# VHH binders against Putative glutathione-dependent formaldehyde-activating enzyme: the designs that were tried, part 3

Target 1, 157 residues: Putative glutathione-dependent formaldehyde-activating enzyme, of Halomonas elongata (e1vbt6)
Amino acid sequence: MLLEGSCHCGAVRFRVVSPHPYPFNRCYCSICRKTAGGGGYAINLSGDADTLVVHGAEHTSIYQAEIDGLTSPGERHFCSRCASALWVFDPRWPELVHPFASAIDSDLPRPPERVHLMLENKPDWVEIESREQDRCFAGYPDESIAEWHARLGLEEG

## First folded at step 10 (VHH)

Design p04 (from m06 with S103D)
Fold by OpenDDE, fold request of step 11:
Structure p04 (fold): chain B 157 residues (1-157), chain A 121 residues (1-121)
Amino acid sequence: as target 1 above (157 residues)
Amino acid sequence: QLQLVETGGGLVKPGGSLRLSCVVSGFTFSDYAMAWVRQAPGKELEWVSSISSSGRSTYYEDSVKGRFTISTDNAKNTLYLQMSSLKPEDTAVYYCARSPRYDYSKPFDYWGQGTQVTVSS
């Protein structure tokens, strides 16, 4: 499906085609939590990087986190005016872009089950609101966003 | 069996050029993004460049932008890294690596044996 997103102030708008649009992936890592997840996690979607179109790119900035003393190639794109987290792009996976669900204006489908990942980095005050069919992982999950969709027959390409 | 074989490394003076090649077997580039990574003595593995499976998109580490060019020849199932304006800090073992599209835990799932690049006056 076509995802349309924007920052809060409206300076940045974007669209991207996503065959894997379900907002099921809750990341509790310190980067997501502190930069895009005030409630304790951020929700990362998946889209086709080649289809990303950005309006107002001059109002975007990039944050690259330090991990184990090294700067990560991962780029966290955000609005320089209102600080809205927009998407993650990592050139090591050049075919994918990961919009934050919080930036998406399009109607997103409700996931039948959710994934809680990077729980080893979750602080104690953040409670995991897990439903019966949800899956929890200390680190990365055992399936990708694409594989999750494929398993459940929810791909929308 | 998947295999990546790098060639083209060597000794070159600062400002010189080298062209690395990586011949792939067991799969095709049309299905996977490919990358070059390098490891200098006493340093951690460093991502250098990536190219999408279609070849339409290329990406580079800041330190090599404008100097290195990644490309593919699908007919030859070969990945290239054209290096120009080489600097001593480019000295490293260079590896060809395959990027799995749907594995976020690791950026690369297959590696070559590497080829040594030494830049010295």
Scores: ipSAE 0.841, ipTM 0.931, lowest interface PAE 0.5, mean pLDDT 95
Fold by OpenDDE, look of step 11:
Structure p04 (fold): chain B 157 residues (1-157), chain A 121 residues (1-121)
Amino acid sequence: as target 1 above (157 residues)
Amino acid sequence: QLQLVETGGGLVKPGGSLRLSCVVSGFTFSDYAMAWVRQAPGKELEWVSSISSSGRSTYYEDSVKGRFTISTDNAKNTLYLQMSSLKPEDTAVYYCARSPRYDYSKPFDYWGQGTQVTVSS
């Protein structure tokens, strides 16, 4: 499906085609939590990087976290005016872009089950609101966003 | 059975050019994004460039933007890295690497043996 998103102030708008649009993936890592998830996690979607169109790119900035003393190739794109987290892109996976669900204006489908990942980085105060069908992982899950959709037959054209 | 073979490395003076090639076999080349990575003596592995499976999108490390060009020839199952305006700091072993599809746990799943690039006056 076509996802349309924007920053809070409206300086940045974007669209991206996503065959995997379900907002099921809750990341509790310190980067996501601190920069895009005030409640303890951020929700990362998956889209086709080749289809990403950005308006107001001059108002975007990139944060690359330092991990273990090295700058991560991962690019966290955000609005330089309102600080809204927009999407993650990592050139090591050049075909994928990961919009944050929080930036998406299009109606997103409700996931039948959720994934809670990077829980080893979760602070104690963050409570995992896990449903019966949800899955929890200390690190990365055992299936990708694409595989999750495929398993459940939820891939979008 | 899967194999990546790099060629084209060598000794070149600063400002010179080299074209690296990587011939792949054992998988459908056009189904995968491909990358060049390099490792200089005493340094960590460094991502240099990637190209999407369709070839529509290319990405570069900041230090090589405007100087390096990644491309593919699907008919030849070959990945290329055209390097120009080479600098001593480009000296490294350059590896051709396959990007896994939808696997965030690792950026690359298969590598070649590498080809040495040395930039020196």
Scores: ipSAE 0.777, ipTM 0.903, lowest interface PAE 0.5, mean pLDDT 95

Design p06 (from m06 with R56S S57R)
Fold by ESMFold2, fold request of step 11:
Structure p06 (fold): chain B 157 residues (1-157), chain A 121 residues (1-121)
Amino acid sequence: as target 1 above (157 residues)
Amino acid sequence: QLQLVETGGGLVKPGGSLRLSCVVSGFTFSDYAMAWVRQAPGKELEWVSSISSSGSRTYYEDSVKGRFTISTDNAKNTLYLQMSSLKPEDTAVYYCARSPRYSYSKPFDYWGQGTQVTVSS
């Protein structure tokens, strides 16, 4: 599936192919919450890094968090004019790029379940909106997206 | 049996060079991105460098950029790290690691046993 996204002011637009557009991962870590997740979490989608095309790249900036005194390699790309969070690229996963669902303008499917991760970092005021089929993890999930698709009978696109 | 085997570590003086090798087996090497990760004494694991599965994209942590070169030889299932202009701060155990193919997994799913690099006067 082709994803099309933009910042709010229109200075940055992008396209990326997402072979596995779900599950929608709700990340509750403090970095995602503070940089992209005003409701307490951000929704990170999976995309093929080789397919990312960016227009207006001169209007992007990168934030890299410090974790335990070390700078994370994870690059959080955002619009330098309007501050819209756009995507994450982390060279520890060089094949992947993760657009934020909040930046996507094209239609997104509704997945049969959702993943809630990094719950160990969630503040008390954030409520987990979970359903019977949802999976919850204190840190990273113990199931890959391919395993998730196979378990639910969803085929790789 | 999946294996990642590092060699090429050792003691070297500041300004010197080393070439690390990692021979892999038990998976299709050309399907996965690979990385070098290091751990200095008493410190957390630190990502050093990554290379895409095709070998066409390479990435480096800022402190090693321009001094280290990651590469692969798919015919030999081997990952390399050419290190030059070595500094005492580069002293660490260096691990070969496989980058996962899937979102929101742990950063690296398989690791070698590591090879010691010591940069000392």
Scores: ipSAE 0.576, ipTM 0.853, lowest interface PAE 1.7, mean pLDDT 86
Fold by ESMFold2, look of step 10:
Structure p06 (fold): chain B 157 residues (1-157), chain A 121 residues (1-121)
Amino acid sequence: as target 1 above (157 residues)
Amino acid sequence: QLQLVETGGGLVKPGGSLRLSCVVSGFTFSDYAMAWVRQAPGKELEWVSSISSSGSRTYYEDSVKGRFTISTDNAKNTLYLQMSSLKPEDTAVYYCARSPRYSYSKPFDYWGQGTQVTVSS
């Protein structure tokens, strides 16, 4: 599915093809929460990095987190004018780009279950809104985005 | 059976060069991005370099950029890391790793056994 996204001020617009467009991952890690997740988490998607087209790229900036004294290779792209979080590119997954659902203007399908990850970093004031079928993980899930879609019969057109 | 086998490590003096090889079997090599990861004595695993499945995009961590070159030979199912201007800080076990196409949960799903690179006077 072709996804279209933008920052709030309109200086940056982008398109990306996502074979896995369901916004089911809620990441509670401190980096996602502080940079993109005002409700205590961020929702990220996956897309084909080769298909990413960006307009207004001169208005993007990149943040790379420091983890245990080392700079993470993960690149968090955001609008330098309005601070909107847009996507993550990490060269450890060079085929993928991860737009934040919050930046997507296209209609996204409703996920039949959700995954809550990185709960070890969740502050006490954030309440996990969990349904019976949801999965919760202290760290990373034991299932990939592709495996999640395959298990639930949600594979791509 | 999926296998990733590294060779080409050894002892080398500072400023020297080595070429690491990783021969792959058990999957369609051209379908996957590949990477080199290293672990120095007493340190955490460190991503070194990645190459896209087509071979058209390459990425390097800052400390090796300009000194290391990642490449592939699809006809031989082989991943390479050409290392030059080696420093004592490059001393580590180097692992060949496969990057899954659709994984957010972890960067690498298969690893080799590693090859030792030692840079000392």
Scores: ipSAE 0.547, ipTM 0.825, lowest interface PAE 1.7, mean pLDDT 86
Fold by OpenDDE, fold request of step 11:
Structure p06 (fold): chain B 157 residues (1-157), chain A 121 residues (1-121)
Amino acid sequence: as target 1 above (157 residues)
Amino acid sequence: QLQLVETGGGLVKPGGSLRLSCVVSGFTFSDYAMAWVRQAPGKELEWVSSISSSGSRTYYEDSVKGRFTISTDNAKNTLYLQMSSLKPEDTAVYYCARSPRYSYSKPFDYWGQGTQVTVSS
């Protein structure tokens, strides 16, 4: 699936091919929550990094979080004008890029089940709105975004 | 039986150069992104550099940018790390690591025994 996204102000637009386009992955970690998910979590998609095309790159900035006194290699790309969170790229996983669902303009499919991850970092005020089929994890899930799609037979392209 | 074998480490003076090699076997080399990571005594494992499976994209941690170059030779199933302008803080055991494409929390699933790099005057 071709994903098209943009920042709120329109300074940045991007597209990326995603074989794993379902917005099922709700991350409650402090980084995602504070920088890309003010409601309590961010939803991370997965795409093929080789296919990422960005327009208005000069209006993008990168945030790398400090974790346990070290700068994370993970790059949180956002619009320097409107602060819209756009995607995460981590050079340790160079084949992947992770657009935030909030930046995607393309119609995304509704996931049959969702994953709530990094719940150990979730503050008390954030309620987990889980459904019967949803899966909850204190840390990282037991399957990747790709594996989730594969398990459910929902891979695209 | 996957295997990664690092070589090329040694003792060098500050400002010197080394070229690390990693010979890979047991899997199709070009199907995987590869990385170099390092660990200094008493410190955490540190990501140094990665190269995409196609070899078209390379990435470096800030401290080694402009000094280190990662590359591959598919015909030889070999990953390289050319290190120049070496500094004492580059002293560490350097590991060649395979990057699984879709892993969530584990960026590297296999690596070698490592090769010692020591930078000292």
Scores: ipSAE 0.878, ipTM 0.941, lowest interface PAE 0.4, mean pLDDT 95
Fold by OpenDDE, fold request of step 11:
Structure p06 (fold): chain B 157 residues (1-157), chain A 121 residues (1-121)
Amino acid sequence: as target 1 above (157 residues)
Amino acid sequence: QLQLVETGGGLVKPGGSLRLSCVVSGFTFSDYAMAWVRQAPGKELEWVSSISSSGSRTYYEDSVKGRFTISTDNAKNTLYLQMSSLKPEDTAVYYCARSPRYSYSKPFDYWGQGTQVTVSS
């Protein structure tokens, strides 16, 4: 599936091919929550990094979080004008890019089940809106975004 | 049997150069991104560099940018790390690591035995 995204102000547009486009992955970690979410979590998608095309790159900035006293290699790309979170790229996983669902303009499919991860970092005021089929994890889930799609037969590659 | 074997480490003076090699067996680079990581005494494992499965994209830790070059020779199933302008802080055991495409929390699933790089006057 071709995903098209943009920042709110329109200064940045991007597209990426995603064989795993379902917005099921809700991350409650402090980084995602504070920089890419307003309701307590951000939703991370998965796309093929080598297909990423960006227009208006001059209006993008990168945030690298400090984790356990070290600067993370993870790059959180955002619009320098409107602060919209766009995608995460981590060079340690160079094949993948992770657009935030909030930046995607393409119609995304509704996931049959969702994952709530990094709940140990969730503040108390954030309520988990978990359905019966949803899975919850204190830390990272036991399957990748790709594996989730594969398990449910929802790959679009 | 999957195997990664690093070579090329050694003792060099500051400003010197080394070229590390990693010969892999049991898989091919066309299917996987590869990486170099290092661990210095008393420190945590540190990512150094990665190269995409196609070899078209390379990435480096800030501290090694402009000094290190990662590359592959698919015909030889070998990963390289050309190191120049070496510094004492580059002293570490260097590991060749495979990067599975669809992993979640672990960027590397297989490692070699490592090769010692020591930069000292």
Scores: ipSAE 0.879, ipTM 0.941, lowest interface PAE 0.4, mean pLDDT 95
Fold by ESMFold2, fold request of step 11:
Structure p06 (fold): chain B 157 residues (1-157), chain A 121 residues (1-121)
Amino acid sequence: as target 1 above (157 residues)
Amino acid sequence: QLQLVETGGGLVKPGGSLRLSCVVSGFTFSDYAMAWVRQAPGKELEWVSSISSSGSRTYYEDSVKGRFTISTDNAKNTLYLQMSSLKPEDTAVYYCARSPRYSYSKPFDYWGQGTQVTVSS
């Protein structure tokens, strides 16, 4: 599906095709939590990097976290005018881009389950609101998006 | 079944050049993005360079920009890293790695055995 998003002030707008818009991944890592998380996590979507179209790109800025003296190659794109978190691009996954659900203006389907990842970085005050169908991981999931879709009977390609 | 085999490492003097190769089998090479990752003695793995599945987009970490060039030859199922102006800081084991095509995964799902590059006078 086509996702359409924007920053709050309207200076940046973007489109991206997401063949697999879910599961909605709640990422509890400290970087997502601090840069895009209002409730202790961010919701990261999946998109095809080759399809990303950005209007107002001159109003974006990039944050790359420094961890143990090394700059992470992950690029967190945000609006330089209103600070809205927009998407993550990481050249270690050059085929993918991850818009934040918070930036999406178009309709998003509700997934049959959610994924909670990077729980090892969750602060104590954040409670995991998981349901029986949800999957929880201390770090990265051990199941691909394609395997997830097949297991739940969801076929989008 | 799935294999990534690096070759071309060795000892080289500062300022020299070296070309690494990674021959791939067990998957459709042109469908996946590929990367080079290195590990210096006593240090953590460091991403060096990536190339998209089409070959049209290449990415480099800052310290190698302008000195290293990543490329592919789809007819030979081979990934390359051309290294020039080598510095002692480039000394590391260099790994060929495959980037997964799906979200929320570890950065690399398959790795080669690595090839040693040593830059020393």
Scores: ipSAE 0.549, ipTM 0.841, lowest interface PAE 1.7, mean pLDDT 85
Fold by OpenDDE, look of step 10:
Parts: structure tokens; C-alpha cells; sequence
Structure p06 (fold): chain B 157 residues (1-157), chain A 121 residues (1-121)
């Protein structure tokens, strides 16, 4: 599936091919929550890094979080004008890029089940809106975004 | 019978150069992104560089940018790390590692035995 996204002000537009387009993955970690998920979590998608095309790249900035006293190689790309979170790229996973669902303008499919991850970092005021079929994890899940799609037979392309 | 074997390490003076090699077997080399990582005495494991499966994209940690070059030779099933302008802080055991395409918590799933690089005057 071709995903098209943009920042709120329109200075940045992008597209990426995603065989795993379902917005099922809710991350409650402090980085995602504070930078891309004001309601308590951010939703990360997955796409093919070599298909990423960006327009208005001069209006993008990169944030690399400090984790346990070290700077993470993970790059959180955002609009320098409107502060919209756009995607995460980590060179340790060079084949992947992770657009935030909030930046996607294309119609995204409704996931049959959701994953709530990094719940050990969730503040008390954030309530988990979990359905019966949803899965919850204190840390990282036991399957990747790709494996989730494969398990449910939802891979695109 | 998957295997990664690093060679090319050694003792060099500051400003010197080394070329590390990693020969792989037991899998289709061109299907996987590859990486170099290093561990210095008393320090945590550090990611150094990655190369995409096609070889068209390369990435480096900030401390080695402009000095190190990662590359592949698919015909030889070999990953390389050309190191130049070496510094004492580059001293470490260097490992080549395979990167699975899809992963959550493990950026690397197979490692070599490592090769020692020592930079000292």
C-alpha cells in the first residue's frame, strides 16, 4: 500500500510503500507520548525505507532521544515549522521506516486487534482503552509489526 | 550452519588505517542488511555502521563519519569496514552482525567472533 503523509502546515509531504499499513501499534513510552502522542500514546506504522520520498525536506528536523545516558541512533523526524511528528528511522534497521499514523493522509484500514506496548512507562492518568482481543505488554511485544500482519493474513502487496 | 568470520584487526598507530573483513556463509548474503558493532573494554556495545541489503544505502555513527566506510562484495559474500584516521578511542573488539529485516527488540540476530582493533602510540 502506498502511504501519503504530511505535516499539519503542509511544508512537508511524503510517501512510502508499506506492506504493513495497519495502525494497530500503540506505544505509551515517554518519547512517543511526549513528542507524538499527546493523548497518551503514538501509533507507529511500518514501511520500506528505500521507497520513502520526501518533499520539503528543508523543513524537517531530527530528534534523537537520550536513553539511559546515551544518545539513541533512532531519528525522530518532525516538521520544524509546525512540530508535527512525521516518521522514525533507525539506521540499525536500515530497511524500515516508521511513519506515525497521525501524519498519514491516506485512508488507513481498521485493525481487528490492537497492541498496547511499553505500558510500564505509561502514566497513571492515561487509561488503556483495550478491547477483548487486544494485547498488552509492559515492554516490547513478542511479535514485530510485520509478524502481526503475517499472523492475521493482512500483509499488503 | 550460519557463520560470520571477522578478520583484519590488529595494532596500529593513531592516524593509521585498517580494513576489516567479514565472510559470511549459511544464508543468502544479498538478502540482508549488515552491520558493524564494537565493544571497548568496560563500555557498552556500540553500533558503528550499517549497509542496506542492496548496498545502496550506508549509515554511520557520528564519531566515525568521514573516517570509516562500510561496503560489500556479494560475489565473495564479504562485508568490509575500511577504517582511516584511527584514534585511540576506536580501540575495541569489532563484530560483524546480520540485521533481520523485521524485528522489534533485536537489531541483530547473528554475530561473528569479533576481531581486536588496537590504536596506540
Amino acid sequence: as target 1 above (157 residues)
Amino acid sequence: QLQLVETGGGLVKPGGSLRLSCVVSGFTFSDYAMAWVRQAPGKELEWVSSISSSGSRTYYEDSVKGRFTISTDNAKNTLYLQMSSLKPEDTAVYYCARSPRYSYSKPFDYWGQGTQVTVSS
Scores: ipSAE 0.844, ipTM 0.930, lowest interface PAE 0.5, mean pLDDT 95

## First folded at step 11 (VHH)

Design q01 (from p04 with R56S S57R)
Fold by ESMFold2, look of step 13:
Structure q01 (fold): chain B 157 residues (1-157), chain A 121 residues (1-121)
Amino acid sequence: as target 1 above (157 residues)
Amino acid sequence: QLQLVETGGGLVKPGGSLRLSCVVSGFTFSDYAMAWVRQAPGKELEWVSSISSSGSRTYYEDSVKGRFTISTDNAKNTLYLQMSSLKPEDTAVYYCARSPRYDYSKPFDYWGQGTQVTVSS
């Protein structure tokens, strides 16, 4: 599925092809919460990095988190004008890009189940609104975004 | 059986050059992105460089940009790291690693045995 996204002010627009368009994966880690997650989490999607097209790239900036004194190679791209979080690119997975669902303008399908991850980093005031079919993980889940879609028969070309 | 075999390590003086090779077998080389990862004595594993499956996109950690060049030869199923202007802080075991096509939490699913690079006067 072709995903179209933008920042709030309109200075940055992008598109990317994703075979995995369901916004199911809620990450509660402190980086996602503080950089992209007004509700206490962020939802990352995945897409084919070779298909990413960006208009207004001069208005993007990159944040790389420091973890235990080391700079992560993961690049969190955001609009330098309005601060909208847009996508993550990590060169250790050079084939992938991870747009945030919050930046997507395309109609996204509703996931039949959700995954709540990195709950060990969730502050007490954030409440998980989990459903019976949802899965919860203190750290990383045991399946990738791609595997979640494959298991549920939800992949798109 | 999947194998990644690094060669080309050795002892070099500061300012010298070295080319590492990684010959792979047991999977379709052109389907996967590849990486070099290193571990200096007493340090954590450090990602060094990656190359996309097509070979058209390359990435480097900041301390090696302009000094190291990653490349592939699909006909030989071989990944290379050309290292120049070597510094003592480049001393490490260098591993060839395969980047999975899916977004796993682990960035690399298969590793070579490593080859030692020592930069010393």
Scores: ipSAE 0.624, ipTM 0.848, lowest interface PAE 1.5, mean pLDDT 90
Fold by OpenDDE, look of step 13:
Structure q01 (fold): chain B 157 residues (1-157), chain A 121 residues (1-121)
Amino acid sequence: as target 1 above (157 residues)
Amino acid sequence: QLQLVETGGGLVKPGGSLRLSCVVSGFTFSDYAMAWVRQAPGKELEWVSSISSSGSRTYYEDSVKGRFTISTDNAKNTLYLQMSSLKPEDTAVYYCARSPRYDYSKPFDYWGQGTQVTVSS
């Protein structure tokens, strides 16, 4: 699926091909929550990094979080004008880019089940709106975004 | 059997150069992104550089940008790290590592035995 996204102010537009476009993955970690998830979590998608095309790159900035006293290689790309979170790229996984669902303008499919991850980092005020079929994890889930799609037969070419 | 074998480490003076090699076997080399990581005495494992499976994209940690160059030779199933302008703080064991495609819980799934790089006057 071709994903098209943009920042709120329109200064940045991007597109990326995603074989795993379902917005099922809710991350409650402090970085996602504070920088891209005002409701308590951010939704991370997965796309092919080779296909990422960005317009208005001069209006993008990168945040790299400090984790345990070290700067993470993970790059959280956002609009320098409107602060919209756009995507995460980590050079340690150079094949992947992770757009935030919130930046995507394309119609995304509704996931049949959701994953709530990094719950050990969730503050008490954030309620887990978990459905019966949803899965919850204190840390990382036991399957990747790709594996989730594969398991449910939802991969797209 | 999957195997990664690093070579090319050694003792070098500050400002010197070294070229590390990593020969891989047991998997299709061109299907995977590869990386170099290093661990200095008393420090945590540090990511140094990665190269995409196609070899078209390369990435470096800030401290080595402009000094190190990662590359591959698919015909030889070999990953390289050309190091120049070496500094004492580059002293570490350098490991060649394979990057899994979709496992975001770990950046590397297979490692070599490592090769010692020592930068000292």
Scores: ipSAE 0.829, ipTM 0.926, lowest interface PAE 0.5, mean pLDDT 95

Design q04 (from q01 with S52T)
Fold by OpenDDE, look of step 11:
Structure q04 (fold): chain B 157 residues (1-157), chain A 121 residues (1-121)
Amino acid sequence: as target 1 above (157 residues)
Amino acid sequence: QLQLVETGGGLVKPGGSLRLSCVVSGFTFSDYAMAWVRQAPGKELEWVSSITSSGSRTYYEDSVKGRFTISTDNAKNTLYLQMSSLKPEDTAVYYCARSPRYDYSKPFDYWGQGTQVTVSS
């Protein structure tokens, strides 16, 4: 599936091919929550990094979080004008890019089940709106975004 | 059955060069991105460089940009790290690692035993 996204002000637009386009993955970690998820979580998608095309790259900035006293290699790309979170890229997984669902303009499919991850980092005020088929994890889940799609037969060409 | 074997480490003076090699068996590079990581004495494991399965894209930690070059030879099933302008702070055990085709939930899935690089005057 071709995903098209943009920042709120329109300074940045991007597209990426995603075989795993379902917005099922809700991350409650402090980084995602504070930078890309005002409601308590951010939704991370997965795409093919080779296919990422960015327009207005001069208006993008990168945030690399400090974790346990060290700067993470993970790059959180955002618009320098409107602060919209756009995507995460980590060179340790260089073939993947992770757009935030919030930046995607294309219609995204509704996931049949969701994953709530990094719940140990969730503040008390954030209520987990979990459905019967949803899965919850204190840390990272036991399957990747790709594996989730594969398990459910939802991979897109 | 899967194995990564690093070679090429050694003692070198500041400003010197080394070329590390990693020979893999049990799988083919064309299917996986590969990486170099290092661990210095008393420090945490540090990512150094990655290369995509096709070899078309390479990435480097800021401290090694312009000095290190990662590459592959698929015919030899070998990963390389050309290191130049070496500094004392590059002293570490260098590991060859296979990158999983996953998101942030999983680290590198296979590692070698490492090769010692020591930069000292």
Scores: ipSAE 0.826, ipTM 0.916, lowest interface PAE 0.5, mean pLDDT 95
Fold by ESMFold2, look of step 13:
Structure q04 (fold): chain B 157 residues (1-157), chain A 121 residues (1-121)
Amino acid sequence: as target 1 above (157 residues)
Amino acid sequence: QLQLVETGGGLVKPGGSLRLSCVVSGFTFSDYAMAWVRQAPGKELEWVSSITSSGSRTYYEDSVKGRFTISTDNAKNTLYLQMSSLKPEDTAVYYCARSPRYDYSKPFDYWGQGTQVTVSS
């Protein structure tokens, strides 16, 4: 599925192909929360990095978190004018890119379950609004996106 | 059986060069992105370089840009790291690692045993 996204002010627009476009991944880690998640988490999607097309790239900036004196290779791309969080690219997964659902303008499918991850980093004031089918992890999930789609019998894989 | 085997480490003086190799078996090498990761004494693992499965894109940690070159030879199922202008700060165990596809939950799903690189006079 082709995803189309933008920043709030319109200076940056992008497109990316996502074979697994469900907005099921809620990440509660402190970096996602502080940079993209005013409600306590960010919703990350998955996309094919080779298909990413950006218009207005001169209006983007990159933030890389520093952890224990080392710059994380993860690149958090945002609009330099309106501060909209747009996507994450991390060269440790060089074939993937992770748009934030908040930046997507295309209609997204409704997932039959959601994944809540990095809950060990969740502050007390953030409430987990989980459903019976949702899965919760203190850290990383124990299945891939492709395995998730196969387990649930989803058409797009 | 899946196996990643690194060779080519050793002792070298500052300014010298080494070429690390990682021979791969047990999976279709050309289907996966690959990486080098290192661990200096008493330090956490540090990502060094990655290459896409097609070889079309390469990425480097800032401190090694211009000095290290990652490459692959699909006919030999081998990943390489050409290291030049070596500095004492490059002293570490270097690991060959496989990057998972379509899965952002965990960096690097398989690792080699590592090869020691020591840069000292």
Scores: ipSAE 0.602, ipTM 0.854, lowest interface PAE 1.4, mean pLDDT 85

